# Ledger of designs, part 4: VH-VL binders against Nicotinamide mononucleotide adenylyltransferase (POF1)

Target 1, 258 residues: Nicotinamide mononucleotide adenylyltransferase (POF1), of Saccharomyces cerevisiae (p25576)
Amino acid sequence: MKKTFEQFRKSNLLFQVLKGPQHLECQKLFVLDSSFNPPHLAHFQLLSQTIKNFKLKDTRSHVLLLLAVNNADKLPKPASFPTRLEMMCLFADYLQEKLPQSVVSVGLTVFSKFIDKDKILHEQFVKGCSADIGYLVGFDTIARIFDEKYYHPLKISDVMESFMSGSQLYCLARGDCHLSAESQLRYASDILEGKFEPVIPREWGARIHVMQNDYPALRNVSSSEIRNKLKNGQVESLKDELPLCIYDYLINNKTIFD

## First folded at step 25 (VH-VL; from q3 with light chain G28D)

Design v2
Fold by OpenDDE, last read:
Structure v2 (fold): chain C 258 residues (1-258), chain A 122 residues (1-122), chain B 106 residues (1-106)
Amino acid sequence: as target 1 above (258 residues)
Amino acid sequence: QVQLVQSGGGLVQPGGSLRLSCAASGFTFSEYWMYWVRQVPGKGLEWVSAISSSGYSTYYADSVKGRFAISRVNAKNTMYLQMNSLRAEDTAVYYCARGEYSYAWPEYFDYWGQGTLVTVSS
Amino acid sequence: QPVLTQPLSVSVALGQTARITCGGNNIDNKWVHWYQQKPGQAPVLVIYDDSDKPSGIPERFSGSNSGNTATLTISRAQAGDEADYYCQVWDSSTWVFGTGTKLTVL
């Protein structure tokens, strides 16, 4: 994986699929963008909750695990990009097993900004096909996407029109955000009610889905939390937070976060 | 073949204690959540307790919280239910069950033990 | 806290279709699982995740979940289908069973 990553870095490629189908194979696309440092069950829960809430069990979908490798000139910490990609590939296998109606790909991109990620996916992964794209993100990401300060002097409604016309945003409400979980859950309805106009068109509220996490045990799972537990020797609890393949990988490679 | 074999139970006076055991075979025990479900004779099913695959996480129904303790020894492929301060309303057939995942969470029970009768009576 | 309501009993003629309902608030946002229990026996999983069947379960068994009602359908009912049936869901922090339905095959 190290060689593969280096090859990518030395190339002029802006996006590459390292595992799974090279292009979109289903009309429904789920993009999970994360640092995957490491992948964990909360990532799966986001997808799981989406499938559950929207009755997508029988809907064929393509799941893309996407890693941004911007600033690769610096040593990424705590785990290297090749290491993360290895874990992502394991996670992809895990997801493929858990999601028989889906195909799973692992991709990397040089873009850190969400808009740029979307653009490159349309250009190189979707390739003009009709697609229903769902981005699986944290609430903070959603909040950032719709923060006018990042667009000034342009209007969000202008810049994000094409994106919002063809995309859905899915996230789980969390307790560790700047807004309360309750506020997060009302965010979409607030948009629909016009509370954020004219900055955010009210109709966009229908494309934002803030969901409750039905599994309290997974609500506080994060890559940082997992890394901390590893450092503190709290290994047993990790089995409840990680796919077994990831758990085994971490146990057998304890220095990856050093 | 997956098998769950239960032992323990019996007759006990109110305030007494019992320990149930569930021995698992035919699968990798340490990879599955395990459960206790009870059924009052002639009545429905009631979840009692759950334990994660590692044993780190445990869950209890409100009706038994503070009185029952679920545990497991993965090396022995065995799960236990320590029942203390037993009450008449605890009288039931207790089933051991294996949990199976609905995507990211173990939501249902795909294999069950034969059941063990617990009778709490003076 | 959550309550799953099932009819106390359902009767079906031999060879006909039986439908057992499980009602619950927002049950369509949950996965519903079904168990069959014959007298003196442990429950047996017959449907999971609304509509999926474990290996060994006849194709006559099917499940659906929409609105506030999940339904277990048993087509071409056989005498051996006579049993108690329970729906079950996960809710917040508990595994919740329905009240149970006695299916009688006439």
Scores: ipSAE 0.814, ipTM 0.915, lowest interface PAE 0.7, mean pLDDT 94
Fold by OpenDDE, last read:
Formats: structure tokens, C-alpha cells, sequence
Structure v2 (fold): chain C 258 residues (1-258), chain A 122 residues (1-122), chain B 106 residues (1-106)
């Protein structure tokens, strides 16, 4: 994986699929964008909950695990990009097993912004096909995306129009957020009601899906939490938070986060 | 073939204790959540307790919290239910069951033990 | 806790189609699972995740979940189908069973 990553870095490529189909094979595309440091079951929960809530069990989908490597010139911490990619590949295999009607790809991109990610995916992954793209993210990410402070002097409505018109956002409500879980769950409806106008167009509320976090054991799972537990020797508790393949990988490579 | 064989149970006085056992075979026990579900004779099913594959996480119905303790020994492919401070309303057939995943979460029970009758009576 | 409402009993003539309903608020946002229980026996999973069938379950068993109602459908009912049927869901912190339905095959 190191060699592969280095090749990517040395290339002028903006996006590359490292595992799975090189192009979109299903109309429905789920993009799971994360640091994957490490991948964990809460990532799968995003997919699981989405499939559950929207009754997509019988809908064929393409799942893209996407890693942004925009700061490749700096030593990424805590785990290296090759290490993360390796874990992502394991996670992809896991997802492929759990999602028999889906195909799973692992990709990397130099872009960190969603609008840029979306653009490059349309150009190089979707490649002119009609696609229903859903981005699976945390609520904090959604909140950030729709925070006007990041767009000044430009308007969010102008900058994000293309992105929002062609994509869906899915997230799970969490308790460890600046907003209460209840507030998070009302976020989309609040947008629809115009509570955030003119900053956020009300019609965008229909494209944002904040879902209940139905799995207690996964509610507080995060990559940082996992790293901390690993550091503190709380290994047994990680079994309930990680796919076995990732768990085994971490147990056999305990220093990857040092 | 997946098998869940239960043991324990019987007659006990109110306030007494019993321990149920469920021996699993035919699958990788350590990869599955395990459950206890009880049924009052002639009545419906009631979830009692759950334990994660690792045994780290446990869940209990409100009706048994503080009195029942679920545990498992993966090396022995066995799950237990320690029932303390038993009450008359705890009288039921207790089933052990294997949890199966609805994607990211074990939502349903695909295999069941034969059941064990627990009778709490003076 | 969510309440899963099932009819107490359903009767079906031999060879006809039986439908057992399971009602619950927002049940369409949940996976519904179904169990068959014959007298003196442990429950048997017959439907999971709304409509999927475990191995060994006849094709005449089917499930659906829409709106506020999940339905177990048993086509071409046989005498051996006479049993209690329970729906079940996961709800945030608990595994919840329906009240059960006694299916009688006439």
C-alpha cells in the first residue's frame, strides 16, 4: 500500500480508486468520507441506518470509501495514509460481505472540500451516468458545511447549489455534538421551515437526513475514542466497536497510532 | 448445525436464586450476541437480557434489572443467566437465543434453545 | 417502549391466504421480524428484515412493512401453519415483541 500511495502522490491524479470497481456500477452511490483512523462500526452504522430508514435493502448500491489526502506533504497523524488505506481495504471487504447487493470501492482524493470531492467524483467516478449520490457524514460535518463563516464573502446558497442539487446528506444524531440530539433531528425540518433563510435555502432541507442513532453500543464510537482505548489497553471493549478484521489488524499493529 | 442446549431452572421460592445455562454449538459462538427471552405460560414473548459477542456489553429489560445477570464464557461456548431475588412474576419458560445482525446491529433471533421452565412459588 | 399491536387471532381456511398484521408507530423505519411458535415448542424465525426468509422457510411465507403496519402473509395455508405468530423489532434500547397472534387453520 505504501508503494501505491507513493505512486498516487507522485502522480498528478486528483482521484484514484484503489479497490473495487473503478467506476460507478449502480444508480445509488453512497460516499463514506472519513479519516478512517481507524474504520469502525459506526461507519457501517451510517450505511445500516440509511438502508433501514429508507428501506433500501433491495436496492443495489455502490459504496465508496473515500479518503482525503490533501496534506500528503505533511506526516499524517496519528496513522499514516498507507495504513489507513490498508484498513479501509479491510473494511471494504467487511462491508462487501455485509452488503451482498452492493459493491464497495476504496478511493482517495486530494480534495478536502465536499464540493471539490463531488466534482471530481462526477468527473472521474460517475462519468456521465445518472446517479443518486448520498454522502454519509457526521452531523458536525453537516453543520460545518452550512456554516456561513466558511464562505464569506460568498453565499452558501451560491457555492453549494450544484452540490446540494445533486446529492443527499445522511448523518446520525449524536449526543456528543454542540446541538442536542433532538435539535439535530429537527435540523432538516427547521431548514424546510425556513428557519435558516436566507443563509440556507429551505428546499435543501429535503436533501438532508438526520437519523436517529438506534445502536447504543455505537453511539459514542469514534476513531479518536478507539485510539484512546487502544492506547490505554482497553482492548476487549474494542471488539464491540470494530469489525473483527479491523480489531485484529489493530491488535497486531498496536504502534500504528504512535 | 446450530444448536442451543439449555440447562438449569426448576422450582424456587420467592427471593431465591437460579442459574440458567445455554450451551452453543455449530457456530462461532464468540461472534454472536446471545439473548434470553422468556414466556409466561399461555402468554407472549418477552426479551429479558442480551450480551454482546465479547461479553463486554450487557442489556436488561427493566423488569429484571438489578436482579438478573447475563454472562458468557466464549471458551466454553456457554451463556448464563444468574437470576437473583426471584419473584412470582418471573415464572416463565426461559429461552436462550442467538442474535443475528440486521446489517450493523443484532436485531433478531435466528436460533432458539429448547426452553427451560422456571417456577417461582412458595 | 414501542407497542406492537397484533390481532389476538386470525382464522384461515385450508389453502387460503392468511394475513397477520403488526402495527406500530413509525414501524416503517424499523425492521420487522416474525416468529412462529407451535404449542410446546420454541419460536422459529420465519421472516427477518421485513421480508427476507431464513433457509427452510416455505416460499408461501412472506413479509412486508409499510406505513404503520407490518404484515406476515401465509399463502396456501396448511394445517401445519396453525401456531402463534409474533412480530418483533429493535427499538433504540430494547428488543420488543408483539402481543402475538393465534392462527387457526380451518
Amino acid sequence: as target 1 above (258 residues)
Amino acid sequence: QVQLVQSGGGLVQPGGSLRLSCAASGFTFSEYWMYWVRQVPGKGLEWVSAISSSGYSTYYADSVKGRFAISRVNAKNTMYLQMNSLRAEDTAVYYCARGEYSYAWPEYFDYWGQGTLVTVSS
Amino acid sequence: QPVLTQPLSVSVALGQTARITCGGNNIDNKWVHWYQQKPGQAPVLVIYDDSDKPSGIPERFSGSNSGNTATLTISRAQAGDEADYYCQVWDSSTWVFGTGTKLTVL
Scores: ipSAE 0.861, ipTM 0.927, lowest interface PAE 0.6, mean pLDDT 94
Fold by ESMFold2, last read:
Structure v2 (fold): chain C 258 residues (1-258), chain A 122 residues (1-122), chain B 106 residues (1-106)
Amino acid sequence: as target 1 above (258 residues)
Amino acid sequence: QVQLVQSGGGLVQPGGSLRLSCAASGFTFSEYWMYWVRQVPGKGLEWVSAISSSGYSTYYADSVKGRFAISRVNAKNTMYLQMNSLRAEDTAVYYCARGEYSYAWPEYFDYWGQGTLVTVSS
Amino acid sequence: QPVLTQPLSVSVALGQTARITCGGNNIDNKWVHWYQQKPGQAPVLVIYDDSDKPSGIPERFSGSNSGNTATLTISRAQAGDEADYYCQVWDSSTWVFGTGTKLTVL
């Protein structure tokens, strides 16, 4: 992946698919946008609960694993982008095996803001298909998307109209936040009731889906927690937090987070 | 040729102890969660305990929590259930079972041992 | 904790279709697994993840899950299908079995 990443970094491309289908192939597109440092079972949990809650087991879905990289020459910490891309390709193969009706793609983008990611994906991945994009995100990401300070002096209602008309947000409620899981679960209905007007138009509540976390034991699985366990030699418990292919990769390459 | 062979059952008085064993073969034991499920004769199945692939995480039904201890020795391909402070209501056939993942979480039991009877009576 | 309710018994004529239900609140948000148990034997997995079949399970076994009801369907019932059947889910904190159904093939 090092050579492929360097070619992208030096290109003028804004988005590129590195593995799997180059364009949307299914009625349902789910985007996992994450650092993948490393990928883990809580990433898969968010996808699988979305499929279950929206009755999509027997429907073909397209899953895009999306990594945001900048065009800067600086290396990300803890793991380099080429290393993350290698793990993302392993994770894509794992997902394809576990979701035999799905198609899985791995992609890069230069954009960090969701409105820019959404624009480039509609232009270059979705193209002429009549489908909206489902983003699989954490609740803190939803909160940031609707935080007025990131758009000032523009109004969210003006900037985000295209995004909210063509895309949806899917999230698992978090028990480890100061905001209670119950409050998170009411977030969409609170928007629909107008409680955040005029900042957030009430009709956008229909595009936000906060699900109860049905697997609380996975709630504390995170890339940073996994990296810490690996650094401290606590590798046996990692079998329960990672796909086996990612686990094997990490134990055979223990220094990638140094 | 997945096999789960159980041992360690029998008759015991209330308040007594037993240890059940489940010896595994035909698969990579250390990659699978393992389970105990019991069945009172003539009645239904009840989950009792689970242990993660590494042995780090253990789970217990409320009815046995604090009295039963699940463990495993991956080098020996064997899982155990230490049963203490036994009660008449613990009388059942005990099955060990291999767990499998429903996507991101282990939810179901694809192979079962032959069962061993534990009888708790005076 | 959730209770998975099954009918106590179901009868089916040889060659006909049997349907065994498993009732639970919002069970369509859970993956449902099914086990067959013959007298004196350990359970055998017949359906997992609502509708998937292990190797060796005949095509006439199928599963579905919608609303508050999951259903195990056995088409062209055979004498060898006579057994107890249990549904099972992961709840948010525990593994839960249904109450069990005795299937009698007439």
Scores: ipSAE 0.726, ipTM 0.879, lowest interface PAE 1.4, mean pLDDT 89

Design v2
Fold by OpenDDE, last read:
Structure v2 (fold): chain C 258 residues (1-258), chain A 122 residues (1-122), chain B 106 residues (1-106)
Amino acid sequence: as target 1 above (258 residues)
Amino acid sequence: QVQLVQSGGGLVQPGGSLRLSCAASGFTFSEYWMYWVRQVPGKGLEWVSAISSSGYSTYYADSVKGRFAISRVNAKNTMYLQMNSLRAEDTAVYYCARGEYSYAWPEYFDYWGQGTLVTVSS
Amino acid sequence: QPVLTQPLSVSVALGQTARITCGGNNIDNKWVHWYQQKPGQAPVLVIYDDSDKPSGIPERFSGSNSGNTATLTISRAQAGDEADYYCQVWDSSTWVFGTGTKLTVL
């Protein structure tokens, strides 16, 4: 995986599929964008809740695990990109087993911004086909996406129009965010009611889905939390937070976060 | 084949204690959540307690919180329910059950033990 | 506490179709699971995740979940289908069973 990553880094490629189908095979696309440091069950929960809440069990979908490579010329901490990709591939196998109606791909991109990610996916993964794209993200990511300070002097409504017209955002409400879980759950409705106009067009509220976190054991799961537990020797508790394949990988490679 | 064999139970006075056991076979015990569900004779089903595959996470119905303790020994393929401070309303047939996942969460019960009667009476 | 409401009893003629409902607020946002229980026996899973069937369950059994009502449908009812049926969901912090329905085959 190290060689593969280095090849990508040295290339002029903006996007590459490392595992699974190279192009979109279903009309419905779920893009799970994360640092995957490590992948964990809360990532699966996000997808699971989406399928559950919107009754997509019988809908064939393509799941793309997407890793953005920021500052690829520097070794990211705590785990290297090759290590993350290895874990992502394991996680992809896990998801493929759990999602028989779906196909799973692992992708790599140089872009950090969602608008750029979306563009490159349309160009190189979707390739002009009609697609219903759902991005699975954390609420903090949504909050950042719709923070006007990142767009000055441009308007969010102008910059994000193309993205929001063709995509949906899914996230789980969490207690560790700057907003209360209740506020998060009302976020889309508040947008629909025009509470964020003129910064956020009210019609975008229909494309943002903040879901209740239905799984108590996973509510506080994060990559950071997992890394901390690993460092602190709380290994047994990690079994409830990780796919077995990821758990085994971490147990056998504890130094990857050093 | 999956098997859940229960033991324990019986007659006990109010305030007394009992321990139920559920021995599992035919599957990798350590990979499944396990449950206790009870049923008053002639009445419906009520979830009592749950334990995660590792045993780290436990859950209880409000009606038994603070009185019952679920545990498991994966090396023995056995789950337990320690019932303390028993009340008359705890009288029921208790079933152990294996949890199965609805995607990311164990939502339902695909295999059940034969049940054991617990009677709390003076 | 969340409540799943089932009819107390349902009757069906032999060979006809029985429908057992399970009502709950926002049940369409949940997976509904169904159990069959015959007298003196442990419950048996017959439907999970609204409409999926475990191995060994006849094709006559089907499930659906829309609006505020989940439905267990038993087509071509047989005498052996006479039993109590329970719906069940996961609800945020607890596993919740319906009140149960007695199915009688006439």
Scores: ipSAE 0.842, ipTM 0.922, lowest interface PAE 0.6, mean pLDDT 94
Fold by ESMFold2, last read:
Structure v2 (fold): chain C 258 residues (1-258), chain A 122 residues (1-122), chain B 106 residues (1-106)
Amino acid sequence: as target 1 above (258 residues)
Amino acid sequence: QVQLVQSGGGLVQPGGSLRLSCAASGFTFSEYWMYWVRQVPGKGLEWVSAISSSGYSTYYADSVKGRFAISRVNAKNTMYLQMNSLRAEDTAVYYCARGEYSYAWPEYFDYWGQGTLVTVSS
Amino acid sequence: QPVLTQPLSVSVALGQTARITCGGNNIDNKWVHWYQQKPGQAPVLVIYDDSDKPSGIPERFSGSNSGNTATLTISRAQAGDEADYYCQVWDSSTWVFGTGTKLTVL
C-alpha cells in the first residue's frame, strides 16, 4: 500500500477506490467514514444494526470504507495511512464474507468535511445515478456537521442543502458524549419539531437516524482504546473487540502504533 | 467433528457446591465464546452464563449471579462452571454450548454438549 | 426480563406446512435464532439470524422476522420433525429463550 498511497498523495486526485468495485453497483450506498486505526467490531456493529433496522439483510447494498487523508509534511501517528489502508482491505474482505448480499469497496479522499466528501462521492463514485448515500458516523460527527461555528460566516442551511437532499446519517447513541444517550436518541425528533430552527431546517430531521446501542458491551470499543491495550500488553481482551483477521494482524505487528 | 463432552453433576444438598466441566474437540477452542444453558424439568431453556474466547469477559443470568463462576483453560480445551450456594430451583439439566457471531456479537449456540443433570434436594 | 412468547403446541398433518411463532415487542430489531429439541436430546440449531440455515438443515426449514413476530416454517412436515422448538435472541444485556412449542406431526 506504500506505493499506492504515495502515488495518490502526489497526484491531483481528490478520491480513489483502492479495492473492490470502482463505482456504485447498488441502489443503496453506505459509507463508513473512520480513521480505521485500527478497524474494529464497533465499526461493524454500526453497519450491521443499520442493515437490521432498515430491513436490508436480503438487499444488495454497496459499502464503502472511506479514509480521509491530508497533505501533511509528516506521517500521521499512531499508524501510517498505508498501514491503515492495509487493515481496511483486510476488514473489507471480512465484511464481504459476513455480508454476501453486499459489495464492499475501500476508498481514499483528501476531504475532511462531509459536505466535500458527499460532493466528490456523488461526482466520482455514484456517477450521476440517483442514489441515497447513508453515512455511518458517530454522534460527535453529527454534532460537528450541524455546528454552525464550523461554517461561519456562511449559513448552515445554505451550505448543507445539497448534502441533506441526497444523503442520510446513521449513528449509534453513545453514553459518554456531551449529550446523554437519551438526548441523542431525541435529536432527530427535536429537529423535526423545529427546536433548532432557523439554524437547522426541521425537515432535515427525517435524514438523521440515531439508534439505540443494542450491544452495550461494544460501546467502549474504539481505535484509541485498542491502541492503548496493545501498548500496555493487554492483548487477551482484544480478541473480543476485533475481527480475527485484524487481531492477527495487530499481534504480528505490535509496534505499528509505537 | 465438533464435540462437547460434559462431566460432573449429580445430587447435592441445598447450600452445597458442584463443579461442571465441558471438554471440547474438533475445533479451535480458543476462538469461540462458550456458554452454559440449563433446562429445569418441565420448563424451557434458560441461559445461565457466558465466557468470551479469551476468558477475559464473563456474563451471568441474574438468577445465578454471585453464586456461579464460569471459567476456561484454553490450553486444555475445557470450560467449567463452579456452582456455589445451590438452591432447589437450580435443579436442571445443564448444557454447555459453543457460541457463534451474529455479525459483530456472539448471539447463538451452534453446538451443544449432551447435558448433565444437577439435582439439589435435601 | 423480556418474554418471547410461543404457542404451547402446534399440530400439523404429515406433508403440510407448520408455522411456529415467537412473539416479542420489536422483535424485528433483533436477530432470531431457532432450536429443535427431541425428547432426551440436546437442542440443535435449525435457523440463525432470522432466516439463515446451518449446514445439514433441510431446505424445507425457513425463518422470517417482521414486526413483533418471528416465524419458523417447516414445509412438507415429516414425522421426524416432531419436537420442541425454541426461539432465542440477544436482548441488550442477556440471551433470552422463548417459552417453547411442542410440534406434533399427525
Scores: ipSAE 0.670, ipTM 0.863, lowest interface PAE 1.7, mean pLDDT 89
Fold by OpenDDE, look of step 25:
Structure v2 (fold): chain C 258 residues (1-258), chain A 122 residues (1-122), chain B 106 residues (1-106)
Amino acid sequence: as target 1 above (258 residues)
Amino acid sequence: QVQLVQSGGGLVQPGGSLRLSCAASGFTFSEYWMYWVRQVPGKGLEWVSAISSSGYSTYYADSVKGRFAISRVNAKNTMYLQMNSLRAEDTAVYYCARGEYSYAWPEYFDYWGQGTLVTVSS
Amino acid sequence: QPVLTQPLSVSVALGQTARITCGGNNIDNKWVHWYQQKPGQAPVLVIYDDSDKPSGIPERFSGSNSGNTATLTISRAQAGDEADYYCQVWDSSTWVFGTGTKLTVL
């Protein structure tokens, strides 16, 4: 996996699928921003909840785990890209097993911004075909996407129009966010009501879906928490927070986060 | 072939204790959530307790919380239910069951034990 | 906790179609599972995740979930289908069963 990553890094490629189908095979595409460090069951839960809440059980979908080579967030120190890629591939196998009606791919991209990710996916993965793209993200990511400070002096409404016109955002409300869970759950409706105009067009509220977490046991699961437990030798509970394949990988490779 | 074989149970006075056992075979026991479900004779099903695959997480119905304790020994492929401070209303057939996942979470029971009768009476 | 309401009993003529309902507020937002229980026996899973069937369950059994009602449908009813049927869901911290329905095959 190290060699594969280095090959991509040294290439001029902007996007590459390393596992699974090379192009979109279904009308519905779910993209997980897979800067996982590590991937865990709450990530799968987000996808699961989306399928459940939007009655997509019988809808064939393509799931793309996408790792950006350039990440703006470098804190805390992540595992190496090859290591993350290995975990992503394991997670992909797990998802493929759990989602027989779906196909799962793992991709790399040089783009860290969602607008650029979306653009390259349309160009090289979707390849001009009609697609319903859903991005599965945390609320912090949504908040960042719609924070005007990252776009100044440009307007969000201009910069993100193309992205928002063709995408859905799915998120689980969390208690460890800068906003209360209640506020997160009202975020889309607040947008629809025009509370964020003119910064955020009210019509975008219909494209943002913040859901309640149906599983209390997974509400506090995070990559940071998992890394801390590993560091402290508190590994007993990790099996309840991780796919077994990821758990085994981490137990056998405890120094990957050092 | 998945099998769940139960043992224990019987007649006990109110305030007494019993311990149920469920021996699993035919699958990787340590990878599955396990459950106890009870049924009053002639009545419906009631979930009693759940234990995660690792045994780290346990769950209880409000009706038994503080009195019952679920546990498992994965090396022995066995799950237990320690029942203390038993009441007349605890009289039921108790079933061991294996949990199966609805995507990210175990939501249903795909295999059941044969059941064991627990009778609490003075 | 959600309350899952089932009819106390349902009767069906041999070879006809039986429908057993499970009512609950917004139950379509949950996965519904169904169990068959014959007298003196442990329950048997017959439907999971609204409409999926375990191996060994006849094609005559089907499930649906819409609005406030989940339905177990048994087509071409046979004498052997006479049993109690229970719906079940997961909710927050509990596994919840319906009240149960006695199916009689006439």
Scores: ipSAE 0.547, ipTM 0.845, lowest interface PAE 1.2, mean pLDDT 93

